# Designs tried in a protein design chat: VHH binders against Dermatopontin (DPT). Part 25

Target 1, 183 residues: Dermatopontin (DPT), of Sus scrofa (Pig) (p45846)
Amino acid sequence: QYGDYGYPYQQYHDYSDDGWVNLNRQGFSYQCPHGQVVVAVRSIFNKKEGSDRQWNYACMPTPQSLGEPSECWWEEINRAGMEWYQTCSNNGLVAGFQSRYFESVLDREWQFYCCRYSKRCPYSCWMTTEYPGHYGEEMDMISYNYDYYMRGATTTFSAVERDRQWKFIMCRMTDYDCEFANV
Key: E = the ipSAE of ESMFold2; O = the ipSAE of OpenDDE; V2 = 0.75 times the mean of E and O plus 0.25 times the DockQ between their complexes.

## First folded at step 17 (VHH; framework vhh_7xy4_2)

Design w5 (from v6 with Y100W E108D; at its last look DockQ between E and O 0.18; V2 from the best seeds 0.00; counts 0 for: pae O 2.02 > 2, placed apart)
Fold by ESMFold2, look of step 17:
Structure w5 (fold): chain B 183 residues (1-183), chain A 123 residues (1-123)
Amino acid sequence: as target 1 above (183 residues)
Amino acid sequence: QLQLVESGGGLVQPGGSLRLSCAASGFTFSSYAMAWVRQPHGKGLEYIATISGSGGDTYYSDSVKGRFTISRDNAKNTLYLQMNSLKPEDTAMYYCAKRWEIFGRTIDYFDRKGQGTQVTVSS
């Protein structure tokens, strides 16, 4: 019927994954192209490879009505071995990830790459379900929504599985000028 | 950086014609499929036409097939929609969209809060 975005037609691109940004145990730094934000996260777990994960990300441009980012930065580090909760400071949106692996704790530290959109403020925030749904499983999250943007994440940890579940923090952004910054 | 700017809408009588344009910038236009979508006031979005990057393959919804023609000029980075035999049911805000591939899945980019171009078919 009208409005069916799944309308059948021939697609000209490969439907396979774009590959992984890291090998197991390898540190990595991933940034979206300028003016784009992270809209998808994929990960696979390999217990035999240091109880670690390979990651991949995808980006899309923000809407023209949101404007261009005024500044971008690497947010404060989230240490390996800890459960944590973090959003981008200064109303930033997540536009990348950086991570280093530590064999001594079989875990990673994390940083967000954050980009600020002047005079736009987050609101109506919520968290995704757990990714992965069960420890050790493949993670395949697409958060694309014209009106929701990734602001950060929180993680929980299983000492037995040596793996993390993630919840991503998603917010709307105002389409009018606001006067206040967030943390 | 990426911009899609629609134009060419207006008020037209039933049975009339309009030609919509979409000026694209900030990406290699010829490498990507493009689409036209529309949203009647207070209703959901409808995908109406799609064209491949080269222009060689097109698709039309049943509601516009035979009346509308999607085309592109890759030298001018411009997408077009020729709309003939317009009906009151074609009244809507029209947007052009760029196809994006995310992990092998296709998602269309356009700004729902953007200007678009209004087409109104009324006597």
Scores: ipSAE 0.463, ipTM 0.712, lowest interface PAE 1.7, mean pLDDT 85
Fold by OpenDDE, look of step 17:
Structure w5 (fold): chain B 183 residues (1-183), chain A 123 residues (1-123)
Amino acid sequence: as target 1 above (183 residues)
Amino acid sequence: QLQLVESGGGLVQPGGSLRLSCAASGFTFSSYAMAWVRQPHGKGLEYIATISGSGGDTYYSDSVKGRFTISRDNAKNTLYLQMNSLKPEDTAMYYCAKRWEIFGRTIDYFDRKGQGTQVTVSS
C-alpha cells in the first residue's frame, strides 16, 4: 500500500496563472515553507525570450522522524555560463532556489537554499538522469520516493543551445544523528 | 491555515454502521481529491478510499470495498465516509487526507498530526 509518511500539512502555492515562479529574463528567489524541502522541479524553455527558462517548484514537509530544521542558509553562487557541481554543505537539504538571468551569456546563475536537520547524515545517494532529456525541452522532475531528498545538483551548459541540463543528487537521510560531517 | 477535522467515530458492535465526517478549511476543497486512511493500533497507515475533487470518481481498497462509501459535499467543504457492516478488523484511528497535485500529477500525503477519529468495533 501507500507509504507511511507522517507529514504535517503546509503547502506552498504560487499565485501566478501558470504557477511559474519567474518570468523569462527575470530573477527569482524561491524558498520552501519552514520544515519543507524541494521535491519537484518543472521548467519550460523559451528560445525567443533570451533562451531562458521559467521555473516552478514544489515543496513537501519532511517526515516527523527527521525533526525540525536546525538551520537554513544560502549556499555560494554558481556562475552563469559555467558548468557546476554543488551539494548543500553540512549535510543540508535543498529547500529553495535563487537565480538571476544574465543577458550577456543568455544563462542564469544559481544558488541553493539549504536546511540542515540536526546532525542527520545522507546515505544511498544517487544522481538522476539528465533534465531536460534534451536541450530546449521541458523538464519535469518529481521525487516520487519521499524517503529521498535533494542534496544538490550538477549541470552542464551548452553554449550552442544556450540551455542547461540538470542532474539532481538525491539521498536518504538517517533517522539518527551521526558523527559525519559533509558526507 | 489548512485544517482537517475528523468526527463521527465511536464504539460500535460488529455489523453496525458509522458515518465519519471531515471538515476541511484553508484551501479550495473542490479542487483536490480527498482520501480516507486508517491506522490500527501498533500498525502502519492503511489507505482505504479516495474521491476526486468533483466527487465523480471513487476508489476503494479491497478491504473495505462494498462496505464503505466515500463521498463529499463541496458546498460544505466536508468529506464523508459511510461505513457499513463493520468488523473488528476495522478498528483503527481514521484520518482524512488531502491528495496533492504537483505539476498535474496527484501525490498523496497524510497528515498524521491531525486529531483523527477513533473507530472501535467490538462486541
Scores: ipSAE 0.115, ipTM 0.518, lowest interface PAE 2.0, mean pLDDT 87
ESMFold2 (binder alone), look of step 17: mean pLDDT 79; pTM 0.813

## First folded at step 18 (VHH; framework vhh_7xy4_2)

Design y1 (from v2 with E108D; at its last fold request DockQ between E and O 0.37; V2 from the best seeds 0.00; counts 0 for: SAP .682 > .668)
Fold by ESMFold2, look of step 18:
Structure y1 (fold): chain B 183 residues (1-183), chain A 123 residues (1-123)
Amino acid sequence: as target 1 above (183 residues)
Amino acid sequence: QLQLVESGGGLVQPGGSLRLSCAASGFTFSSHAMAWVRQPHGKGLEYIATISGSGGDTYYSDSVKGRFTISRDNAKNTLYLQMNSLKPEDTAMYYCAKRYEIFGYTIDYFDRKGQGTQVTVSS
């Protein structure tokens, strides 16, 4: 069960020597600065520290043609111990992550921080390869070609390895208003 | 808010010259490497020149080396591209970009759907 309310969320500027946003077993809440979106996700796995991960993120401003975010919110929670797939509702772009660790299951629950950009719609979407490539490895997901924005992710959970692999959903955004509610 | 505004493009004959400018605001200009990128109509992006924050280090793609010169004026928050010996294949939309270092990797910020500045080299 998820009765461990555990470690409080911390800000992006966790004071660990490695610059991670969280310590092992620690909950965290990370938001990009206003008008920015997540462009990179980095993580390291610690088997001896609760089979958990430390995380770091990086953000960049959206292009001027995309405008200011009109609305931002935390998406519905994805419970620990489950495989899941989620994109930001209302054509939102991922601008942050929130997570809490549960020692009883050696896993985390997750939420995206999402921001909508007027009536722009995602298109030309694709899913990254697995990050990490193998359970237990370090990962670096970098959006090298900054034409794509993170819309969400899917994860698989290994009960044997006590770790997750992630695939991130990356899309372009229209430069015109679009009537599609969610893609 | 971060702003990059390109100017100085136009129509020019082969062998001619143009000087592009990029007015930057909303960040500490002198602390960041900058780049010029171009996109010919219907083609992908081409990174053509980069310059360090101080202006001391430059890099050029083989397609423009010896013909183009990137420079900056940190007092005016302005990036420049001097384009000499222009060829028809230099015809493109030109954008300036702010270079970010993220986890040891480079990502260049620019508005691909912004106006840029058009350079057209034609007889």
Scores: ipSAE 0.577, ipTM 0.793, lowest interface PAE 1.4, mean pLDDT 87
Fold by OpenDDE, fold request of step 20:
Structure y1 (fold): chain B 183 residues (1-183), chain A 123 residues (1-123)
Amino acid sequence: as target 1 above (183 residues)
Amino acid sequence: QLQLVESGGGLVQPGGSLRLSCAASGFTFSSHAMAWVRQPHGKGLEYIATISGSGGDTYYSDSVKGRFTISRDNAKNTLYLQMNSLKPEDTAMYYCAKRYEIFGYTIDYFDRKGQGTQVTVSS
């Protein structure tokens, strides 16, 4: 396990020029480069623009110990307006996101892009705290520990605030092949 | 094919000194901050020192401040850790880590295939 160790000064973040993958009310499809997985998620909320969010992602190469992804696929869609829990099937890792905005519910549907690395197995899984901390707030989820990979997420949706909170499911992966069921 | 190879560890008496090296390859070394981390037996990883890409900024944990010095030679793609006044508590496996900056945050890369270098401080 890694501890947090950063520079003693706090970094300034400007969300105005962050290379968002989407505009409000528009769908998007984001995929990491081959051999990379999502390690960070940034989002800002806009109440005036349909209570929607702009999203940005960061990817990093997986360690050589994991090898090359054996297969990648789009997971089942998580419907707008619904709370959901989903992890990548077959012990896959999150390597992208696809989303579409629905005006009728002022929410988005979501779909994971998942990549499997041989028959590696997840272990020591945990869920992050809620992102954003409160509805309507900006969010930065950063995977500081390279040993942990995003396997999925669980979300809650507020019909009042018309926003979602996310808990990301993070797991370690074995450095050998095994046949554990999807965790 | 990023690779980090640590060396320079060994057995030393309390109060002694060691100099660790980390040979980096597979990426633009000078563009990335680097760090040293250590793992005592049966314990988790501890960050002990970090250095900016240019080498202009260095930071240390309280546990090693004043005793350890992190440095780098970008021309040689090498990271160093000079360890002075070593204590038994410094006994651990030492690893170098590549640091990434994402969204203004720092993310550490740790190659699990790396063997690290063992430092043992004992009378």
Scores: ipSAE 0.514, ipTM 0.801, lowest interface PAE 0.7, mean pLDDT 90
ESMFold2 (binder alone), look of step 18: mean pLDDT 80; pTM 0.811
OpenDDE, look of step 18: ipSAE 0.232; ipTM 0.589
ESMFold2, look of step 19: ipSAE 0.561; ipTM 0.767
ESMFold2 (binder alone), look of step 19: mean pLDDT 80; pTM 0.814
OpenDDE, look of step 19: ipSAE 0.341; ipTM 0.662
ESMFold2, fold request of step 20: ipSAE 0.461, 0.452, 0.530; ipTM 0.739, 0.747, 0.781
ESMFold2 (binder alone), fold request of step 20: mean pLDDT 79, 79, 80; pTM 0.812, 0.806, 0.816
OpenDDE, fold request of step 20: ipSAE 0.446, 0.381; ipTM 0.768, 0.712

Design y2 (from v2 with I107Y E108D; at its last look DockQ between E and O 0.27; V2 from the best seeds 0.00; counts 0 for: pae E 3.3 > 2)
Fold by OpenDDE, look of step 18:
Structure y2 (fold): chain B 183 residues (1-183), chain A 123 residues (1-123)
Amino acid sequence: as target 1 above (183 residues)
Amino acid sequence: QLQLVESGGGLVQPGGSLRLSCAASGFTFSSHAMAWVRQPHGKGLEYIATISGSGGDTYYSDSVKGRFTISRDNAKNTLYLQMNSLKPEDTAMYYCAKRYEIFGYTYDYFDRKGQGTQVTVSS
């Protein structure tokens, strides 16, 4: 079912007591279990290890009312060193992350794994505060409202600090199928 | 397949008492904190009480503190809410909810596998 998305499918182990999904300077591919979406993101910065970050994710089941995911896919790759804004296409929800480190830029490229739930539409979307609050700091984003789901993110890269700040796009989902394929 | 089935609701006069129950299945009950939430008609969900997995810690919203008591029987996979001194403003659909631990934080995951139990306080 899984196609060739440019990254080979790999199962990554936790490399720290805190459950990091990657080692510094290494790529990773994280997917939530079926029927779950990303609800939390944690990250720690290491300047000595290539100004890179270790990442950890948490997933939660979607409500029964949302039903089973009807389709999941990998979005387009977002290039290292570049700022980007991206939401899951087709009204999808973020259900995973892929990333690869680039030594030449001291940054990572990113790719969302998205899952669509029937024809539900996002609404009442908002962006979180900036994570981390300052470059080099630990990042800890947790959604505290079960009605909101991660739809995407926007991020900026500092060439000076060699780090990224993130804002996550959180949305509610309709309890009915809407007629818009991609809002 | 997580399931939560609420029961014990009904019609009661102001000052009366009710005891709600929630039968849980599909997960290790004793390993998870549980909560009661309620939803008055036309309003959003309101958190009212939570209890740790062991039952050793309880928390209450100000609106129910001193009147409601949350408890659990882990051997029976059952969550309880003893409601005393009920008021008309306590009228709502009551749901039990499983709390999800994420990175050491407790997250409310309100999986409404059950239909809830209606509590109506009226003279």
Scores: ipSAE 0.096, ipTM 0.499, lowest interface PAE 2.3, mean pLDDT 87
Fold by ESMFold2, look of step 18:
Structure y2 (fold): chain B 183 residues (1-183), chain A 123 residues (1-123)
Amino acid sequence: as target 1 above (183 residues)
Amino acid sequence: QLQLVESGGGLVQPGGSLRLSCAASGFTFSSHAMAWVRQPHGKGLEYIATISGSGGDTYYSDSVKGRFTISRDNAKNTLYLQMNSLKPEDTAMYYCAKRYEIFGYTYDYFDRKGQGTQVTVSS
């Protein structure tokens, strides 16, 4: 890989931002603006409000060399109450999330919003560490590298904690034309 | 569609001057901080300078402070870098970047595989 980005000014982290996309127990649908992909995921856990989470997301444009997305779609539903693993089909990049809450299982179903960048293929893929690091904690996953894109996630579910840990699947995209799918 | 197009690079002798330009489109230019970064051949990126959306606040790395001046013309959606007293170590590909704030962190967008503008300082 090449190209990381430094900061000539000080950095800080602030947990006080407004703009959660959902209330506890509320369904939501979040899409990045056209030509943008998800680069950050933030969440807080409320045990006493249905063992649920409020979510927030941030997006950035893909580089011009990646071009415009050729098509976008909602991926297959990942059912509530189950552990799962999913990437966007057809070499898609994650550009949004959709979710509904179910009282019967104190859990959510999930869908990715995926966008294809034709003739570009994912490669050099890896998984993040667990987010949150421990069940019930706040979650703050932020990409620091513009050359890596979210392709999907895998989750584990704790019946005792009634919460999920996430690992996000991050890949580079080719800078040359490529015909292969890379799931 | 967000676009950042650099120009004004070239070959110059040590001690010479160049003025780089960055034409911006696809966003409200005056509402965003901007930066210049450079990448010498085969080496890592270096932040050079930043400027606030209004143009009132600037920052320079120690390697260019006193020699380079960042400026902007919000009426023309253009960012500038005036480079004086150029040295061979200033030889690099130069890129302009749009600053984003994400969850209280700052990130600078630029196309690392894009054109940029080449500056070469040699005799």
Scores: ipSAE 0.264, ipTM 0.605, lowest interface PAE 3.3, mean pLDDT 84
ESMFold2 (binder alone), look of step 18: mean pLDDT 81; pTM 0.819

Design y3 (from v2 with H32Y E108D; at its last look DockQ between E and O 0.50; V2 from the best seeds 0.00; counts 0 for: pae O 2.3 > 2, SAP .681 > .668)
Fold by ESMFold2, look of step 18:
Structure y3 (fold): chain B 183 residues (1-183), chain A 123 residues (1-123)
Amino acid sequence: as target 1 above (183 residues)
Amino acid sequence: QLQLVESGGGLVQPGGSLRLSCAASGFTFSSYAMAWVRQPHGKGLEYIATISGSGGDTYYSDSVKGRFTISRDNAKNTLYLQMNSLKPEDTAMYYCAKRYEIFGYTIDYFDRKGQGTQVTVSS
């Protein structure tokens, strides 16, 4: 028997409580409801079930002064197996994600669903810390200060860990019309 | 379209009273906790009062405790803030906020660049 200092306590992931948008290695397409943007990204990693992640997202309406989106689109694909940096073109805000898994590289390709809000421009941009903090960990990225909007992400891929760390690009939006992006 | 419309602000003498209202639409009002938030000019946000969806539980910041009362009328989709014994330091733009619970965390929705309702306490 073990000493008095403790007994093993395994981490347990209860899929029934989280509403994951995908099963392991399953492709998915997620869009916020109209007029909403992504404010939270949750993910769990399972090395033994294909070295992949299950994802969930949450959305909130944009403020009334930002208005309704005038156009939305899927941004250019970010290829599996690559480290990349991308923001929504045309000053768009992230309102969704889609992804496919490729067994040949043990990784996923990614696209953002982006929505434009009038002629408003991003400014005062910053990047979050890494999510997860270490490869293989669960991640919960929450936008606690809802005056910043997700514009995109940068991510690193580890072929050894078969996982990714993410930093999300968060910006404020102007309250006046502007013709140029500020990322 | 989710909307929160504040009203009832104005200019008042120290020691006076005001009652703020927030008309809510576009969601099931009684299902969500609500908050009042204020922003003095050029300063950060201060969360001053919250109320549960049913109205049964309230919280107040130390700066307003005993002077302000948050309440709601779920039949009229309206949130209220009764402000008594007003002080110059209560001068701010006031906003109401809808509380979201997302993955076990709280995120408050309000339009910080919107109209709000201005309260000015000055002699």
Scores: ipSAE 0.654, ipTM 0.823, lowest interface PAE 1.1, mean pLDDT 86
Fold by OpenDDE, look of step 18:
Structure y3 (fold): chain B 183 residues (1-183), chain A 123 residues (1-123)
Amino acid sequence: as target 1 above (183 residues)
Amino acid sequence: QLQLVESGGGLVQPGGSLRLSCAASGFTFSSYAMAWVRQPHGKGLEYIATISGSGGDTYYSDSVKGRFTISRDNAKNTLYLQMNSLKPEDTAMYYCAKRYEIFGYTIDYFDRKGQGTQVTVSS
């Protein structure tokens, strides 16, 4: 069962040779294939095109030990112009992104697509460095450690630069079902 | 569905040799670099060898360099590890792993689709 979201269905399209999932100022909805989670995020900033970013994502199959996703859903929307911190509820892993651009604030709202794997729990979580390193720069976040999965992110919006910096929350997952529904 | 099935492990005396095999399926084998990793009991995974998709390039960890040889037969979708001059320290569960590219970067994907193959070096 998939959660209800306020966005219309958008088919994935590559708008560049680099496989961008969106054009500037346009919304997008990206989901990893079944049984995969987001493992990398890249983005390019365009000041002339509404101070917006094009995004691209890479997915990685989860290991067999993690099993099949038991449930996937869309998380709550994070509003444009606002700072936010969010992890997938129910110990879910990030398996997609949905976003809509808002001209009024020159920013995007965001929504995570999350998948839960049985009753596995996250542990040894850490936050990445800031992406991009500086506003306006390209960002390229890749999880090089296959044992870590993206659980969520925190991000800040600069009203001056009209851009966001991100830190991604990476966690290991237990190889057993734990008693905690949401850590 | 990606599958990797390791075989060829066993018990061998120090100084002995073994040849491991990894049967791959569910993907275009020749398009991806492959690796061997091992996990000693109670320890983490250790990368030991990598081979490019074409087989033209090989890389080894210092711990096995000069003793182990990684190779592949793309026609048979099979990865090999020739292990010579085996030492007790080589005792571990051995797994093959698929490497894949993400945004131009090569990343080891160590999802052990198979059960691995146990190598035990003991006198």
Scores: ipSAE 0.101, ipTM 0.503, lowest interface PAE 2.3, mean pLDDT 87
ESMFold2 (binder alone), look of step 18: mean pLDDT 80; pTM 0.817

Design y4 (from v2 with H32Y Y105V E108D; at its last look DockQ between E and O 0.65; V2 from the best seeds 0.00; counts 0 for: pae O 2.9 > 2, SAP .702 > .668)
Fold by OpenDDE, look of step 18:
Structure y4 (fold): chain B 183 residues (1-183), chain A 123 residues (1-123)
Amino acid sequence: as target 1 above (183 residues)
Amino acid sequence: QLQLVESGGGLVQPGGSLRLSCAASGFTFSSYAMAWVRQPHGKGLEYIATISGSGGDTYYSDSVKGRFTISRDNAKNTLYLQMNSLKPEDTAMYYCAKRYEIFGVTIDYFDRKGQGTQVTVSS
């Protein structure tokens, strides 16, 4: 049911531009190192370059008590131009992002890369504030609480501004295996 | 995989001394600042000392300043905490933490549930 697949597109790294994982209008595929999850997201908007964003990510190792990831997979594609809400299936944690730019809508499609850790369950979930605060602004989301992990996100697309706002879903994880396969 | 293993804790009388060690692996030790945190029973975590990657800079909480010394041996991938003039109030589970700098923000990484070394100061 869960498997690895990726975009057959080139990934660009612009280290001269603060280490962005992509150039404007270009697709990318970012994955955290094994045993790490996404802990921070940064982005800059460029209206002249197709109303697109460059993205940067930071990862953090999961605690030893959580154990090694038991499986990782790419989630379903979230279409460009559409609003969406998604959490990692099977109680997974976000461990990467994949994206492709679409000129026709001046937006990107997205996929989560998710990793499950044994049979741990999420709890005490909450949504962050909107990132960016306003369309066209820089994004800078950092998880300051070590005990919380990114489970997913919800995002809205403005057809006028041709930009997205994001809310990230943050959850704690049980320190035991639970009976629920997907909470 | 990142691992931090604390050791050196034990029972000591007030005024006594202990030296804690933290064996680090799974990352470039010298590239990261490290910290010691402690958690008294029934209380929250307290950050007590930090040291830069090179060891050139150290920081202490007021509660331990002048009594504790944080140090590191990058060749041995080991973090230390020399604790002198111990007080009953120092009784806690002690953890070492790896400090991350993410987009200019420092985040501590440590396993609060699986590891640590117990320090008990009692007459």
Scores: ipSAE 0.068, ipTM 0.472, lowest interface PAE 2.9, mean pLDDT 87
Fold by ESMFold2, look of step 18:
Structure y4 (fold): chain B 183 residues (1-183), chain A 123 residues (1-123)
Amino acid sequence: as target 1 above (183 residues)
Amino acid sequence: QLQLVESGGGLVQPGGSLRLSCAASGFTFSSYAMAWVRQPHGKGLEYIATISGSGGDTYYSDSVKGRFTISRDNAKNTLYLQMNSLKPEDTAMYYCAKRYEIFGVTIDYFDRKGQGTQVTVSS
């Protein structure tokens, strides 16, 4: 169980703004409450504790005009040790994260929890700057412009720092049903 | 599901009065501070008034201070804005908002794409 893959997932559903969802080296699974999406990501880095990070997230309800989520799922896994780019399939919005730590590579694998809002489609997408701004720093991404929703992320990896910088992919959602449900 | 429904807007003459209401549901209303926000056509969002969960503390922007009164009825889950001495510059779409604290930052929830309630002050 504790071979070279690290600790098992720890289920964590505390939506408090003042707690970390994991200890260093611990796996976690975080889901926003039903009808909410991730609006903030916070993280600290500890090189001495496996070159790993503790994470915190915050959620807010989607606007009433966006409606209720019609389906939610865990997206395809992004394996530890690799740089990656991932958005929620099926026009989903990010409503959670789960991750496992692997001692053998001093890194984590990642999955998004994604929720689809009927036939609404993303548009006017952009990427944030890097979070953290420099490897090893605290990371504090908060959406002050609620018209944008997180669709996913891309990461870059420093072999020297054994850390990741994240750019989050942020999009608006249509206020009408689009012609194609799986864009 | 959390819902905020604004009402009470309309067309009024300068110097007139209106009372806006916001029906809230899907959360413990008395536990949260609430706000009124407005957006004039073609302009940015203006934060105009806030009230604490208990109703004991209020704040007003300089543009409305002395003319508008925010209040709440926690038994009816309803937020109010009494608007007196209305001016043409008060013309805007009005929204009520629930205040969230996210990592020590205050963020107001409201539906920018929702209907709101339109206030038009004109002769």
Scores: ipSAE 0.513, ipTM 0.764, lowest interface PAE 1.7, mean pLDDT 86
ESMFold2 (binder alone), look of step 18: mean pLDDT 80; pTM 0.813

